# Designs tried in a protein design chat: VHH binders against o26223. Part 24

Target 1, 191 residues: o26223
Amino acid sequence: MKLLWTSQHIKVTVHIDGKVSKMDVLEAIKTRRSIRKYQDREVPEELIDKILDAAMCGPSAVDERPWHFIVVRNREMLEKIPEVHPYGAMVKDAPVAIIVCCDSSLEKIPGFWVQDCSIASQNILLAAHSLGLGAVWTGVYPLEDRVEGIRRLFSIPEHVIPFSVIPLGYPAENPGTRDLFDPDRIHLEKW

## First folded at step 1 (VHH)

Design d44 (framework vhh_vobarilizumab_d1)
Fold by ESMFold2-Fast, scan of step 1:
Order: structure tokens, then C-alpha cells, then sequence
Structure d44 (fold): chain B 191 residues (1-191), chain A 123 residues (1-123)
């Protein structure tokens, strides 16, 4: 059985360290959807490694690259995330989640780590999609209750700030395409 | 295939009422934040009202006390009850579905949009 969304992608073959991707970059960006339902199927470690490699390739302010990642596969730990993150209910059903964190000791310019970690999070979503996986971005920072809850749950040091939780797996839902292009949001030469 | 289909628009006199409906299909409706937007000629789309999966609501200041957003998860339907309508409420009204908000008090980027339903408030 094939997932319906897969048949709608551009049939371009790209080799990524011995694995095959069937989407070009523009198609991946346009067809990526938030996926909250996952198959009962393990995600190979090699795919997680590829996703994290892509995450670390994002730009960062003054090249500070402040990100650290926690890979969570333990079912009991995944089941506890919704207790501290009210919009993370889908995480308990995912085979794996990535927690994107900022190590404040790596920060070179105040506040830009938020943008850096947002970029890393988007790269995780796009890389997962290109590899046939589904994922969803769920916010942790700047809500102090979520930050502290995730910190305690995963023994995160005080100098490290959890930014987002991204569950991922093989998709068990097939959301349709979006028509999001809005020319009224584009201004030529001035407002 | 994801679809959001609005209905209930029409011509109404100032002070009148309308109820808009949005029938959703192709996604897990109960997991999504649902919203109503509107766009008048020459203006951008503005958020009118939002409703979270748990039932919490938010409203634009211009409609507070006049409009009520609600959802029926069993029927995959979103509603907007519009009372005390004014000529400035004249717009195409759009149903939208978005990812659960990362803020407790704001809607995030919308993932899905309906085609819209026209509401005209005139005497």
C-alpha cells in the first residue's frame, strides 16, 4: 500500500549517502505538511543521522551554530511529553522525536539563537519529508512552563534551552496540497 | 483530499444576523485549530475568530461581543454566528484550519483555506 501523498511528488531521483530521495527541493518545500499520525514502524538510525546532518547545515547568526539535539525513542519518555506540552499529544504515538535545544554557551549574539533553532527545526521537517517521513514542529520556547517541563523530563542543564519538539515517523495520514501563494503580501519597491 | 466548504453567506440588512458554516473533510478535524478570516475589497485578509481543539476562543476587537465561533467535532463542522451586523462587516469570509498553536493565546500559520462565502451588509 502506498501513501496517497507520495504519488503526487515530482519523480526525481536524488542519492543521499546511499539512500534515494524522490523530490527536488522546491517540491519538498511546497508539499511538506505537518504529520501527526504515524505508522507502527521503526525509523532507521541512518535516516535520523541524515536529518540531523541537514539540521546542522542551516545558517546561524555569526555562525554560532548553538543547536544541540536530543533523540528520543524510549516509549515511556515519549508518553510523558504531552504532560508538559499541551499541543504535543501526537508525540506519544511517534516512534521517535527530536528535541531541538540551544546551548547558551555557544551564543555569540543575544537573542539570535531563536532564529538559529527555528532554521534547524525547518531543516529537520524538510529533510524528514524528503526521506519519506512525516514530522510536525511543536513549540517549547518561549513558554516558560513548557521550557521547564521539557528541561526536567530530559535532564537538560540550566545553560541549555529546549526550543522545539519534533515527532517523526512514517506517515499514517495524507493531507492534501495547500494553495498558500498570496500576491497581496508582495510589495514592489515599497509598501 | 482536504476540503473546507463555507456556506451561509448572503445579503443582510444592518443589525441583522447570519450563521456561517464550514464543512471540513480529508483531515483529522478535531486535532486542528479552526478559524474564520475575512477580506473586504481593497483590504488584506484579517483574522475574525479562532477556536482551539479544546474549545478556547479568540476574537478580533472589531467583532467581540457580536460574533461567536463554535465547532462540532462529531460533524467536522465550524460555525460563525454573526449578530448586530454592520456595513463594515461586508467581506468574503474564509474558513481556515491550522496546526495547533505554539502560543496559548494566538493562532499560527493556517494550513488549509476554503474558497470563501460572500457576506454583504447593506440596506
Amino acid sequence: as target 1 above (191 residues)
Amino acid sequence: EVQLVESGGGLVQPGGSLRLSCAASGFTFSDYVMAWYRQAPGKGRELVAGIYSGGSTSYADSVKGRFTISRDNAKNTLYLQMNSLRPEDTAVYYCAAGEPTWYSDSLRQEDYWGQGTLVTVSS
Scores: ipSAE 0.000, ipTM 0.129, lowest interface PAE 17.6, mean pLDDT 83

Design d45 (framework vhh_vobarilizumab_d1)
Fold by ESMFold2-Fast, scan of step 1:
Order: C-alpha cells, then sequence, then structure tokens
Structure d45 (fold): chain B 191 residues (1-191), chain A 123 residues (1-123)
C-alpha cells in the first residue's frame, strides 16, 4: 500500500493490489469511472490478454468482428500520442495503451464497424475495471486529424481505421461513483 | 544509435534445431518489447515470437510448441530456440525492437530491425 500526503490531515491513497476484486457485472458497470492518473507500475501481459479476450467477445453486426488491437508499452511512442491527440495528455503517463482499430476489409455492413469498435472499447474499460485497473476512452474516430495522426505514428495501413486510444494502469485516483438513473428517460408501452 | 545484430542462422536438415541470437545496443534493452520476425521470398514479414519487458511471451500458431523465445537482460541479448524445423520455416529471420507481439501486424513508428540471418531447412 502507498499513501501520499497532500496536506497535514488530507491524504491521497494510491492503491497497490496484487488481488483482483470479484465484482458482479452490474457493480462493474455502475462503478467504472474514467481514470487518467496511473501508478508507476507495470501492467502484466496476462491482464492485457484477459482484457483483449473480453474485447473480442462483444457482439458485432452480422458477426463481422472488424476489430484489431495495437498494444503500446514503449514510453517513447506513448509520449508522442499527445502530439496528435490534444486531449490525450494522460496517455504519456500510462504504462500501456490499447489502440482499437477497424480493418475495413472485414466490414460486411456499411457503418456498423463504429458500433462494433465502440462495444470492443467499452468491454476493454469494463474488463480493466474488473481486474483492478483504471482506463479511459480517448476518442479518435471520427476526428480526421486524430485518425491521420495516430495512423502516421503507428504505421497503420490506409484500409485500417484507428477508432480509440485507451490508456490503462493501476489507478492513482479514486473518483466517486455516480448516480445516473433517470426514470424520465423510460417510456412504457409507447412514447 | 540503436543497433540489432542477428547471428546463428544456417543450413539444417528437417527435424533439426538452431538457436538464433540478437545482440542489442544503443538503448535500455530491459525496457523494451523484443520480437523475432521472418520473411520468406515473395512474402511479407510475419511475427514469429515476441517477449515483453516483464518476460511474458507470444508465438505464431505455426511455431507454437517448437520455438522458444527468451532474453538475457544482463547481456542485452535476445534468443530464439528453434526445434523440429520444417522446410516451411526457411526464411530470413529478423530481430526487432517492437511494441507488438500479437498475430496481427501493426508496426509502430520507431521500430528498429536487424540485418537478418538466413535459416534454410533442406535436405
Amino acid sequence: as target 1 above (191 residues)
Amino acid sequence: EVQLVESGGGLVQPGGSLRLSCAASGFTFSDYVMAWYRQAPGKGRELVAGIYSGGSTSYADSVKGRFTISRDNAKNTLYLQMNSLRPEDTAVYYCARSLYTGKSHFYPEGDYWGQGTLVTVSS
């Protein structure tokens, strides 16, 4: 356990755990938060493999499964991402990032690859949270400047579209959970 | 200056074994993912095996159970132990400093390659 003091009687707790909390699906969904501050601690490859396995288990339109993933651990490359993604400053401080991509040659239904890659991205966030990690979805598609910037940085072929960049690490922040249930958005029988 | 120098290639009979070595210099070897790729004539480069900084490994299905990747961080050296070699393993083998060890091939900007070492599996 690491404890950081930010004032005489205020502290920030940095969680270092070698244990994966058992979390049911509803709890994982409700308590997942975007995490942008990470411990200086490597994420084991075994956890990344579990996360990517979960990502590929998502439903996809007509089972097209167009997703490909780039796993980035190289510090030099992570430090270059903010240069092409203005709101991705936290990526340089993460021990690892996953770039979710669409191989357009695998697309069977025009446009549904966006939904497919969104599902894969969300599964990455939920799986990371369930394994004691923190992550955040930073948007790439459909912003043309970011798509081309990421493509150039990672030598991504023209037929492959980078969709999202998801930095991951052990959390160095603990935002509270949110109560977002709004019954006014639920309509019974008809609008 | 990043340098990767492969050695250990040669001619071997089917069923034989070879061990490839890659001497790395010009960077902090222990901090990087390292990989072996190969390229047969008329084909693109394919990932053979990768090893993460933490020691976890990944293999192409075609070599799984036959090849073993390993690293010696004290000597800045990457190895590929190749057993039960087949004619289809004939290729130039390349050492790479890489971020990716999976079966899909995305080569990030800044990857470095060695000069390659030829492995020929033939009677």
Scores: ipSAE 0.000, ipTM 0.133, lowest interface PAE 17.4, mean pLDDT 82

Design d46 (framework vhh_vobarilizumab_d1)
Fold by ESMFold2-Fast, scan of step 1:
Structure d46 (fold): chain B 191 residues (1-191), chain A 123 residues (1-123)
Amino acid sequence: as target 1 above (191 residues)
Amino acid sequence: EVQLVESGGGLVQPGGSLRLSCAASGFTFSDYVMAWYRQAPGKGRELVAGIYSGGSTSYADSVKGRFTISRDNAKNTLYLQMNSLRPEDTAVYYCAATDSGWLEYSPKTRDYWGQGTLVTVSS
């Protein structure tokens, strides 16, 4: 796939990998899987921009929108993440990772920033999947050792809370899809 | 090629003990969440015990206090120590592996399965 746009009389051509997926929302939700094996390929900046745009489109409690994002491409920094995150071993092999953070000074209603950052994290996973990439949500909050480790590693200020680390790249695995529907969890009218 | 090979099943009397082993190959074992499932005749497959890469464990209520799950990342091996066995523990026991972080640990997200090993508890 090829996109053309022009700014200030300068024409820019954006090449997107030929595996750009077109799927409806339900298909994307049902077929998204955690991906932890990545091809040795760079992810274009334009795709990261689209993913972050989608991340910020989630609903937010009282419209507080407390998200901040750190985009990490530096190999040395990616290699240090597993030192402070036990389930983050795959991050060192990813071409890029996004750290989802909460700026607590933007919080308008106590505790709902967790939902806000969860929604943003899920939108990153779905957007990545829809663009032919694979990603995985590795949890940081509420484990204080991980929160402090990530904070120190990326010079995150005290009023900002690292919530999740999401490595992403072109997938080098295909785990297939899950059948998760359980009608016993649906209650009509009352519990 | 990913393989999970269970061993240690057999016939044992009520009150006896067995230790199941699962030898894993073809993937980075230490990165995976490992679990034991079982399937009794005429029933669905159910989770018995799970262990995260960091060593945290979970157990089904029916086996808690009797079974112990453990892993040896250096040997790529998962274990299930089964004590005080009961006739209702009779089932085919399966080893399962999921390349899963926190939020993806679920019986329905298992990426890889072993062939199973039969455990019969009877006199």
Scores: ipSAE 0.000, ipTM 0.138, lowest interface PAE 15.1, mean pLDDT 82

Design d47 (framework vhh_vobarilizumab_d1)
Fold by ESMFold2-Fast, scan of step 1:
Structure d47 (fold): chain B 191 residues (1-191), chain A 123 residues (1-123)
Amino acid sequence: as target 1 above (191 residues)
Amino acid sequence: EVQLVESGGGLVQPGGSLRLSCAASGFTFSDYVMAWYRQAPGKGRELVAGIYSGGSTSYADSVKGRFTISRDNAKNTLYLQMNSLRPEDTAVYYCAAYKSRGTLPWTSQGDYWGQGTLVTVSS
């Protein structure tokens, strides 16, 4: 996979050798796991750019695309996240974290920004996994104390809502895959 | 004052080589993604090669295997080694700088640009 960027658009050239299959996408979805232990190894900026490009490719309600992203590499800032996010302890050990935010001024349909930012967050997790990285979604919204804490820590304007904090890095753990298929949740033609 | 100053352009025979340099000043060079663009008469500006702050590189398909981009952060200088030059490589070559750390190269649209250096590959 080679990334060729232009002044007007990112052009991603994949050395596919004619063999990229749809199974690769399904495998990525099925094998992605939350990773909370990271190697002491820097994540190259080009991989972060690929992940953010993928995040912005998600669908959004009436194409409002309300997402903004903060990329945090500063060790001192990463170490402060657990102070305002109780389940974010692993963030201090990650080389980088992405904060997914909603700019409410871009919202066209009330409330759907939550779905939009959820889609962006999931795309970050899948893209990271596909690139050999590990990541985990740590929830911020709708917990008011976490929203306020993250806003204050990163100088986020009042009209912007922090949604999730996603630490990522090269994985230092290898959890096994889960078989989550449940046919009892599938109904044919009617409930 | 931010400045990018290109040098090393000139007239060269097909199959020849040139090394372009871009001297940067007025900003923290090591924090920026650096790139070479070119523009031939009557054509739009096109990306030739890019190098991230960490040293990873990307190339246009038309120059892959012939051109090598590199940087010297201690000297605040960007380089483009051009080998096996062809008449279609004739263009003004521009140095560009993009803010790094979560800024996608195409979204920054080049935070800073040089004035260009002319490369002519004679027939």
Scores: ipSAE 0.000, ipTM 0.183, lowest interface PAE 14.8, mean pLDDT 83

Design d48 (framework vhh_vobarilizumab_d1)
Fold by ESMFold2-Fast, scan of step 1:
Structure d48 (fold): chain B 191 residues (1-191), chain A 123 residues (1-123)
Amino acid sequence: as target 1 above (191 residues)
Amino acid sequence: EVQLVESGGGLVQPGGSLRLSCAASGFTFSDYVMAWYRQAPGKGRELVAGIYSGGSTSYADSVKGRFTISRDNAKNTLYLQMNSLRPEDTAVYYCATDFSGEYTRYLPSEDYWGQGTLVTVSS
């Protein structure tokens, strides 16, 4: 099995004045927004490694952890994604994308791989945001045409199901933060 | 109450032009991504063009160089200028926003879509 990339020695990037600002978990969850416009700036491999580590830390049904990830940096490949994904136009402008996949041979309980891959996808979005990056979840599964289009484009085996395509980069837009708390959706003790 | 109202569709000859408009209300228009989608009979909805809150644009390969998306934040209006129209551009055109989040783009909710405007390119 060939590794397309691996962790390398990357110089540590610090913020202004040598300080590193870190976002609280609740702040990250509440302020994360879908980002579809990216700066023309590379994302270091070290940050991708941290994001993927976070993706694999999610809870998984019966600990099946069926997720696999494809990291796409090749410009020609990124430019082909919109041809098989109608809502993926922004991917061609991203410096990198992560494809979240399910290896069905690792599935221990039918159907729960969807929740597992959803958890991994959300962790990618939150980790990216906490590291100063922007990302967006573009859906693949359960639309069969998108699944097969992505499978063929990236030579994904028949027993592996592409679940989501997540382009990411340094954000070139700021849509602002929303207050989504709705107490009418909270029921005490019973429905 | 989020409302999107499309207008400007109609019958046009191949090589002609049309300008579509989308009047938005019920949300802070300037803060959100706006997009045009289209759906031909028997086909799924496809993204035609998008415009980010900051004004940057993205286009489907099939319309690059022919269509121009723009927005007027003071009027809460989204536009699509369509030039050099072809029979394959025949579709219902929809205005949409990702006001609720990115997952809506994957499985579009009709709550974030207008009623659509029909464009027919006939030869």
Scores: ipSAE 0.000, ipTM 0.173, lowest interface PAE 12.7, mean pLDDT 83

Design d49 (framework vhh_vobarilizumab_d1)
Fold by ESMFold2-Fast, scan of step 1:
Structure d49 (fold): chain B 191 residues (1-191), chain A 123 residues (1-123)
Amino acid sequence: as target 1 above (191 residues)
Amino acid sequence: EVQLVESGGGLVQPGGSLRLSCAASGFTFSDYVMAWYRQAPGKGRELVAGIYSGGSTSYADSVKGRFTISRDNAKNTLYLQMNSLRPEDTAVYYCAAPSHWKGYTSIRDSQYWGQGTLVTVSS
């Protein structure tokens, strides 16, 4: 129809079937948000495997790669996490959680495992977001009561340190976007 | 007791086909990720193909387009259809029920392995 082009409410129609747009890396980083509300919907194993594959691709101090992961889907176990992690209430409502751990026997340089496990945790968050899932990093280390509580709950050996608990699922909230760029934190050549 | 029993290995000429089968027992087969691994003489074990509980599949680049992994949950059986076989496909092929077909271990699942079946591609 000839009058379609004069509408105030222009509807852009793609003439060819749209490709599923891949989220580029910068877009993933800038649009990822902490998600704490999840649909009552199962996350396929295939997506969890892609997320864990991405988690293990992070850089690691002297290539020590000390990370281990526990995948928790058991509802009873998820419901017990808030008892040992006061800020983990949302975990009980998630279909799945990943516990990021450090195997201290793999540590080559003391203390750098914290950076290694932080990188693994961030990769989980970004990979989840890129796959249409929502997730949030809930801190365990360095809070001693949480470390011991999680270790006891999941039968984690003494040489292994639980670092973070990351519940994930299909998002049931959209917190919107933030612009966090602050040029006052950038110094050219000197402080 | 978990058991994985492979069959279908043998001698085949280059360009030929073989179908491997793995009969599983002692666990809820439909809930498990299933995989085929292979080990050539003097080399380490490598992942060939995986199939998730939901039916999605993944393949090593060396076998994409030639091999097809499938499962029959009613029969508790895993299959690997191997077409256009090459001498470099010669290996012992292992059926596995890992928690993850990439060799990840989970706190809930054990990594289960079959005894292996020999595939020889030779003129």
Scores: ipSAE 0.006, ipTM 0.343, lowest interface PAE 10.7, mean pLDDT 84

Design d5 (framework vhh_vobarilizumab_d1)
Fold by ESMFold2-Fast, scan of step 1:
Structure d5 (fold): chain B 191 residues (1-191), chain A 123 residues (1-123)
Amino acid sequence: as target 1 above (191 residues)
Amino acid sequence: EVQLVESGGGLVQPGGSLRLSCAASGSIFSINAMAWYRQAPGKGRELVAGITSGGSTSYADSVKGRFTISRDNAKNTLYLQMNSLRPEDTAVYYCAAGSDFYETYLDSPRQYWGQGTLVTVSS
């Protein structure tokens, strides 16, 4: 017996002597949803470490890997995020948030850091979901007001650009999964 | 298409009150997060207040306790109640719409902006 929990279209299996879950990559991609309601539960540091490891494993243009991460657990700091981010109200109720940043000094090819940080952000969302957590990507770049507000709040240097704020926690909602396949968006051989 | 039309701006004395409205048309207002921004002469555009589709609110430190953002999903209308107005609140106020079921980056307020309404706080 190795069943731990089930959610919508997925069943998660864990090993007795470890916190190893099995969720197919395709299943994780198809069942991940934005989660904005969190249980009043601490997220263990080891799970955050696994999520950040996954974030750093994304492909990067010319392997520049410009991403840096700020992990925010401080209640006072989390409560200030909605003051500079209009769609970040849920962040104050999250046990933790990750701010994905680009260090422009690490850029090897102009402009590709946006794709790099998007890849890191999506990996955070997928890794969180695979570990039984919920998360949501709230956009910062390229909205000047949010970039400057987040930079000021977290003392981020001028050469570092905050890209996204991702609150996460154990989910307190289950919106179900989406079936978004649209064959009209697939063109064979030419447009 | 989404159109946002602000109203309710005008001249008001310090310590006075004013209520701004933003009428949304052409799309699904009830599922979009909404925000009020302002831009004072010689300054950049700054966030004033935000509200999610479900009604959760956030405020800039400069207006917290004085301003109240609210929405009426049945009327597709966003409101900003401004109390204890100060000369430094003088600005053009902009209504913005985004979606809280997508990442803010993909459906940001800047995709749907109103033309703004001028608020002048002066005697």
Scores: ipSAE 0.000, ipTM 0.196, lowest interface PAE 11.4, mean pLDDT 82
Fold by OpenDDE, second read of step 2:
Structure d5 (fold): chain B 191 residues (1-191), chain A 123 residues (1-123)
Amino acid sequence: as target 1 above (191 residues)
Amino acid sequence: EVQLVESGGGLVQPGGSLRLSCAASGSIFSINAMAWYRQAPGKGRELVAGITSGGSTSYADSVKGRFTISRDNAKNTLYLQMNSLRPEDTAVYYCAAGSDFYETYLDSPRQYWGQGTLVTVSS
């Protein structure tokens, strides 16, 4: 029996010339990759706004929303980040980076801010990907040298903890996708 | 799995026309988007044209007004009508099928690819 193409139910948009593909949430999650090479192309402010909006939509412990975001476009500052972040070399090549921070004064329950900022960071990655951008999560916390390096570089107050640096740009690489599903990591009812 | 087979490539003079076809078989019910890519000698693969599940089309700027992508669902066939061909259009043209087509994911294992068909535009 010959199968026919059906155009029903799933709207898929072809992405050409920087147009935003309509990507569903599962597609975004499954196809997202860390991107460390970027085009010499500016990221529109509108896209950053959308990404930040997404970043703030995640849950947080007792709705504490402890996150703050530093948007960095200054070339000099971007180029300095690798000096304090050894694994952040790609940041100097990105047109923009978002630094996710925690304001500890906003914490309602101690310690959950790491989860909160992680969720925010992941949302940034997913949103960026869905918008046709590439990004990578470069960890800052909990490494003290990186935390203090970023703190000093951006004059971040002591009560605010830099958590991650996320460079963003239009991708200049295609690392492909991976199948990361591992049934051995799934336990039913008990370990 | 989906199988894609391209045809219609060949040698054509500048200003000429070609029509490429891509026959799809297998589990094609899972296909939501189709596209044509091309790879010129010494260059990377680039998206040429795409068609969404809803029939919306998009084109690279370099081929706008000259190329037309279409599909016949009854025949499970994708087409690329290429008019006003130029030497710079010389490339191997690939048919792709999948759930989404994004330039960043050219090598996505979730995409199905044909073997390609060579188009040579030369006087």
Scores: ipSAE 0.000, ipTM 0.227, lowest interface PAE 13.4, mean pLDDT 86

Design d50 (framework vhh_vobarilizumab_d1)
Fold by ESMFold2-Fast, scan of step 1:
Order: sequence, then C-alpha cells, then structure tokens
Structure d50 (fold): chain B 191 residues (1-191), chain A 124 residues (1-124)
Amino acid sequence: as target 1 above (191 residues)
Amino acid sequence: EVQLVESGGGLVQPGGSLRLSCAASGFTFSDYVMAWYRQAPGKGRELVAGIYSGGSTSYADSVKGRFTISRDNAKNTLYLQMNSLRPEDTAVYYCAKLETSYGDWYSPSGMDYWGQGTLVTVSS
C-alpha cells in the first residue's frame, strides 16, 4: 500500500494493485450488490434524506425532473406490497422502502421519464451502498398489473406512474463482489 | 457457458417425497438468485420457489409448508425437497438462474437460463 495525499484530513492510499483504500464513486459502483435480507434495525431519517438528495441529482431530459418519491415505513403497507408485486417478497421484511414515481404533468419530452426515473433509482442504490445500507431495485413499470396494484395501494393519482419499489435497510447478507468487466463488449472506432 | 442440470424426478405415490437437485456451472453460483419453476401438461411455467444469494426464500402459496428450497454454494447445487406430494404437483420441474433482481417472477421471461427439466409424476 502507498500513501498518495491528504485533503481535509482524508487520506487516500493506493494498494500495490492500484486500488483506492477509501470508498470512492468507482468503488461504490463496483461493490454495490442487490441486498434482499435486512437486519431488524431502523434506518435513520438523516440517511433517507441523503439518499433522496442524491436521487434528485441525476441528469434529466430537458431538465424535466419528473420524479416524486414515496417513503414507506408503515409495516402494514410494506406487508401488502408482495400481494401486488410478485418479486417484492423481501419488501415486507425491510424497515423502509422508497417508491420512485413519475409525475407525467412534469414531462417535457415524451418517453424520457423512464430514463429519468431509472437514473434516480440507480442513484438511490449507490447512495444507500455508500452509506452502509443494502437495497434492491424491484421493477414496477412497464408491468401493467404492478403499476395498477402499487397505484391503488398507495393512492397514487392517475397522472403519476409508479416506476420502481426499492426496499432498503442494514444488510443481513454479504454476497461479496463481482468482476463483470468483459473487454469483448468494447469496440474501438467501429463495430 | 452457463449450464443447469436437474435430477431427482420420478414416479411417486400421493403423500410421498422427492428431492430434486440442480447442478450449476459456468457462473459464480453463490452470487445469483436461483429458482424452481414447474410446467404441467397444457399449462405455462409457474414459479414454485426462489432462493436469494443470502439464503432468504420465497414460495408459491400452493407449496408453502410442503416444499423447501435450499442451496449448497460449496457444491454449486440447488435443491428442492418436496413433501406431502399431491397429484396436482405433477409437472416438469425446471431450475432457473436470475440475472436481475427485477425479473418477472410471474412470467418465465424474468429468468436468464433454464435447465432441461426433470419430470415429477404423482399418481397412485
């Protein structure tokens, strides 16, 4: 390991193989895993606020920022999500879930709200991981039954589209990290 | 590269038991959600049970309390212990691997790879 520099009392060390010792953005991206088992422990409001702040920092087509978020902590409501979302069984065991929604009245360019809400969802996953939490993206849109079920369950207006349900909590599992880099998928200058 | 090979199917009497196995290769088994699906004659494939990388499990209502899904990460093997079998459990059982956490569980389109299947017949 080698010491590179200090800034604001933060030291950065590069390992012999070139890896940074503190969790930076690249480390967060590479080590984030879907977490589906959570400790029986509350997530502080301050951490949820930081996660939602990060979610809203994503790029948005024509700066439309159509996202809205529902924070669900109510146990009865969390327990009902699997009834309308078949892959959402783990949500009932999470201390909190965030529902990412699109307000279609804020849409400036047709169809790009899907990319906007995908970016917000990914930022939630990365921010949660960077703060020591685990989370998983469970898909809602474009599956009509899930969209209608979630809308009904949370009294979501007709002009708002639920996009994803993201349960999160302190992780009770450690799947480890994956090495997914595949140079055969990279083409230089042309296909 | 990814391969899933099911075994353990056969003929069994109502009330009997069977244990299905799925040998996995070509991927880091411990990192993936694994599931069992089944397909009865004239019907589509339906979810039976799923197991997450951390060991948490989920079951279809029709099999809760009777079937147990488990995994052995050291052996790269997925299991389904089936107890109190009923004629309605007669189907080809498929082992499946999920690449994404938002896969479509009520549709087989959510699964990235399927094994060949193993036939389970429950009859007197």
Scores: ipSAE 0.000, ipTM 0.125, lowest interface PAE 16.6, mean pLDDT 82

Design d6 (framework vhh_vobarilizumab_d1)
Fold by ESMFold2-Fast, scan of step 1:
Structure d6 (fold): chain B 191 residues (1-191), chain A 123 residues (1-123)
Amino acid sequence: as target 1 above (191 residues)
Amino acid sequence: EVQLVESGGGLVQPGGSLRLSCAASGSIFSINAMAWYRQAPGKGRELVAGITSGGSTSYADSVKGRFTISRDNAKNTLYLQMNSLRPEDTAVYYCATYKSGLRYTPWSEGDYWGQGTLVTVSS
């Protein structure tokens, strides 16, 4: 429960959890789709807080938890992302984006930060979906020109690696659910 | 799979210049960080200069302002322009790149190395 001011600056008590957390875990996993079209509607900071909490709950190699997050709401900054990320055109139309980063000083075992940041990114997508938002993972690492472009744009230190840019908002599209189960990829006891 | 071949080494007088080249094959050159290392007689290997795929560069204090690292991604070639050479720059120069799964920055020791090219600075 958070006390909020509406768009009219009227003080309102909001109950968020009971109304938006109706999706079970399997349903969230199976129905999450990449969303690239967003409503012209602000995402409350309380929802971003919940999403980032979920991101940090992922397992990490030797519990190194190397992730850092940049929350971008500034329209001018969002509009510059497609200049350094060619497939990030949808980011300029999103009300907010999260940049998932790895602080290399926190890495305990070489290379596993990629898995750690992938897990954090997927948790962001699932948490957003469970809260009624749409999001898409746009890849940054391992494409060095995108890594350096994002680093320069957001003043990211040299020891920190930008991993993904995830725009999110209330969805303005509804792609259908896919049936992706393939039993031929399951082997019993051995290959 | 990854091959690195250095060239351009030779004998030069103090104050002279040389340009080293490194031809790369078998790797995704455009997304790999690349670096130049050197090993002087009787000393360990040291990082001289590094470059990311996007062109960000770093230099050892001993060569800063005298050496310039650059790359041509279309030709899969790394360069080191060496100016105002000193006797202390005498070494075998190696280019290096990194495996997927390691950091993309040139700060750590390379995974793939060339055979080296000798640079001798003497009168």
Scores: ipSAE 0.000, ipTM 0.109, lowest interface PAE 18.5, mean pLDDT 81

Design d7 (framework vhh_vobarilizumab_d1)
Fold by ESMFold2-Fast, scan of step 1:
Structure d7 (fold): chain B 191 residues (1-191), chain A 123 residues (1-123)
Amino acid sequence: as target 1 above (191 residues)
Amino acid sequence: EVQLVESGGGLVQPGGSLRLSCAASGSIFSINAMAWYRQAPGKGRELVAGITSGGSTSYADSVKGRFTISRDNAKNTLYLQMNSLRPEDTAVYYCAAHDTEWSYGDLYSKDYWGQGTLVTVSS
């Protein structure tokens, strides 16, 4: 039998001042959007702490938790990121960025650190959204030139791999929500 | 500002063929993935075929074996070769460019769209 689900449409407007209505987990997941334009407004350290707490709550392979985080607020350093990350132009305009790293010495199962750091990165995006902030995941690994560029820029040791750069701030854009549910991608019992 | 201009649409008989082209201008060549979408009357916009900068391709199940996506990076042009056309392929076809190689944030959001080109398959 064919699946008889239609695409879900969820519309939630992020307020222009960057504040978001209180939302449950499903609403946060469905309304999170990549934000690349930020207000010229400081993000309190307390909110960064909450975001990083959420990042470290993700599951990891055999509980290896290989993630480390660099919090970058220094304007000069933020302005240098686009020099080593071609699609990171928005980072120079963000009040803060988080670099998600893998400490390979903490790895217990080869290769699964990519999934671990992906989970941490997604948690950062969701936590930021839930707190009224906007963020975007800019890719670093597995692009060798970016990995080495970011490593050199932030004095990251050889055994640590920069995985993603996530600028964040109060949103200065509101792209709306996306209706991404596709029942054709769901298979019951077998492919 | 980036511009995508589609061409090659028209009226064809069932079983016929058409080749769509999408000419890109501006800095679109910094975008690593391109795609063709279509929208039939009364339906939502659906992905037809995608191609990475390196030439890796993907297709919707409804067009596999009949359509071929390709790109000419030297000419900044994306193509869709459509063979064995069916009445249900009737739609406005859109060229889209994605920033997919460097950013994980909403990779399937289309930052650049063409105006569309109409394909009508009718006897």
Scores: ipSAE 0.007, ipTM 0.184, lowest interface PAE 9.3, mean pLDDT 83

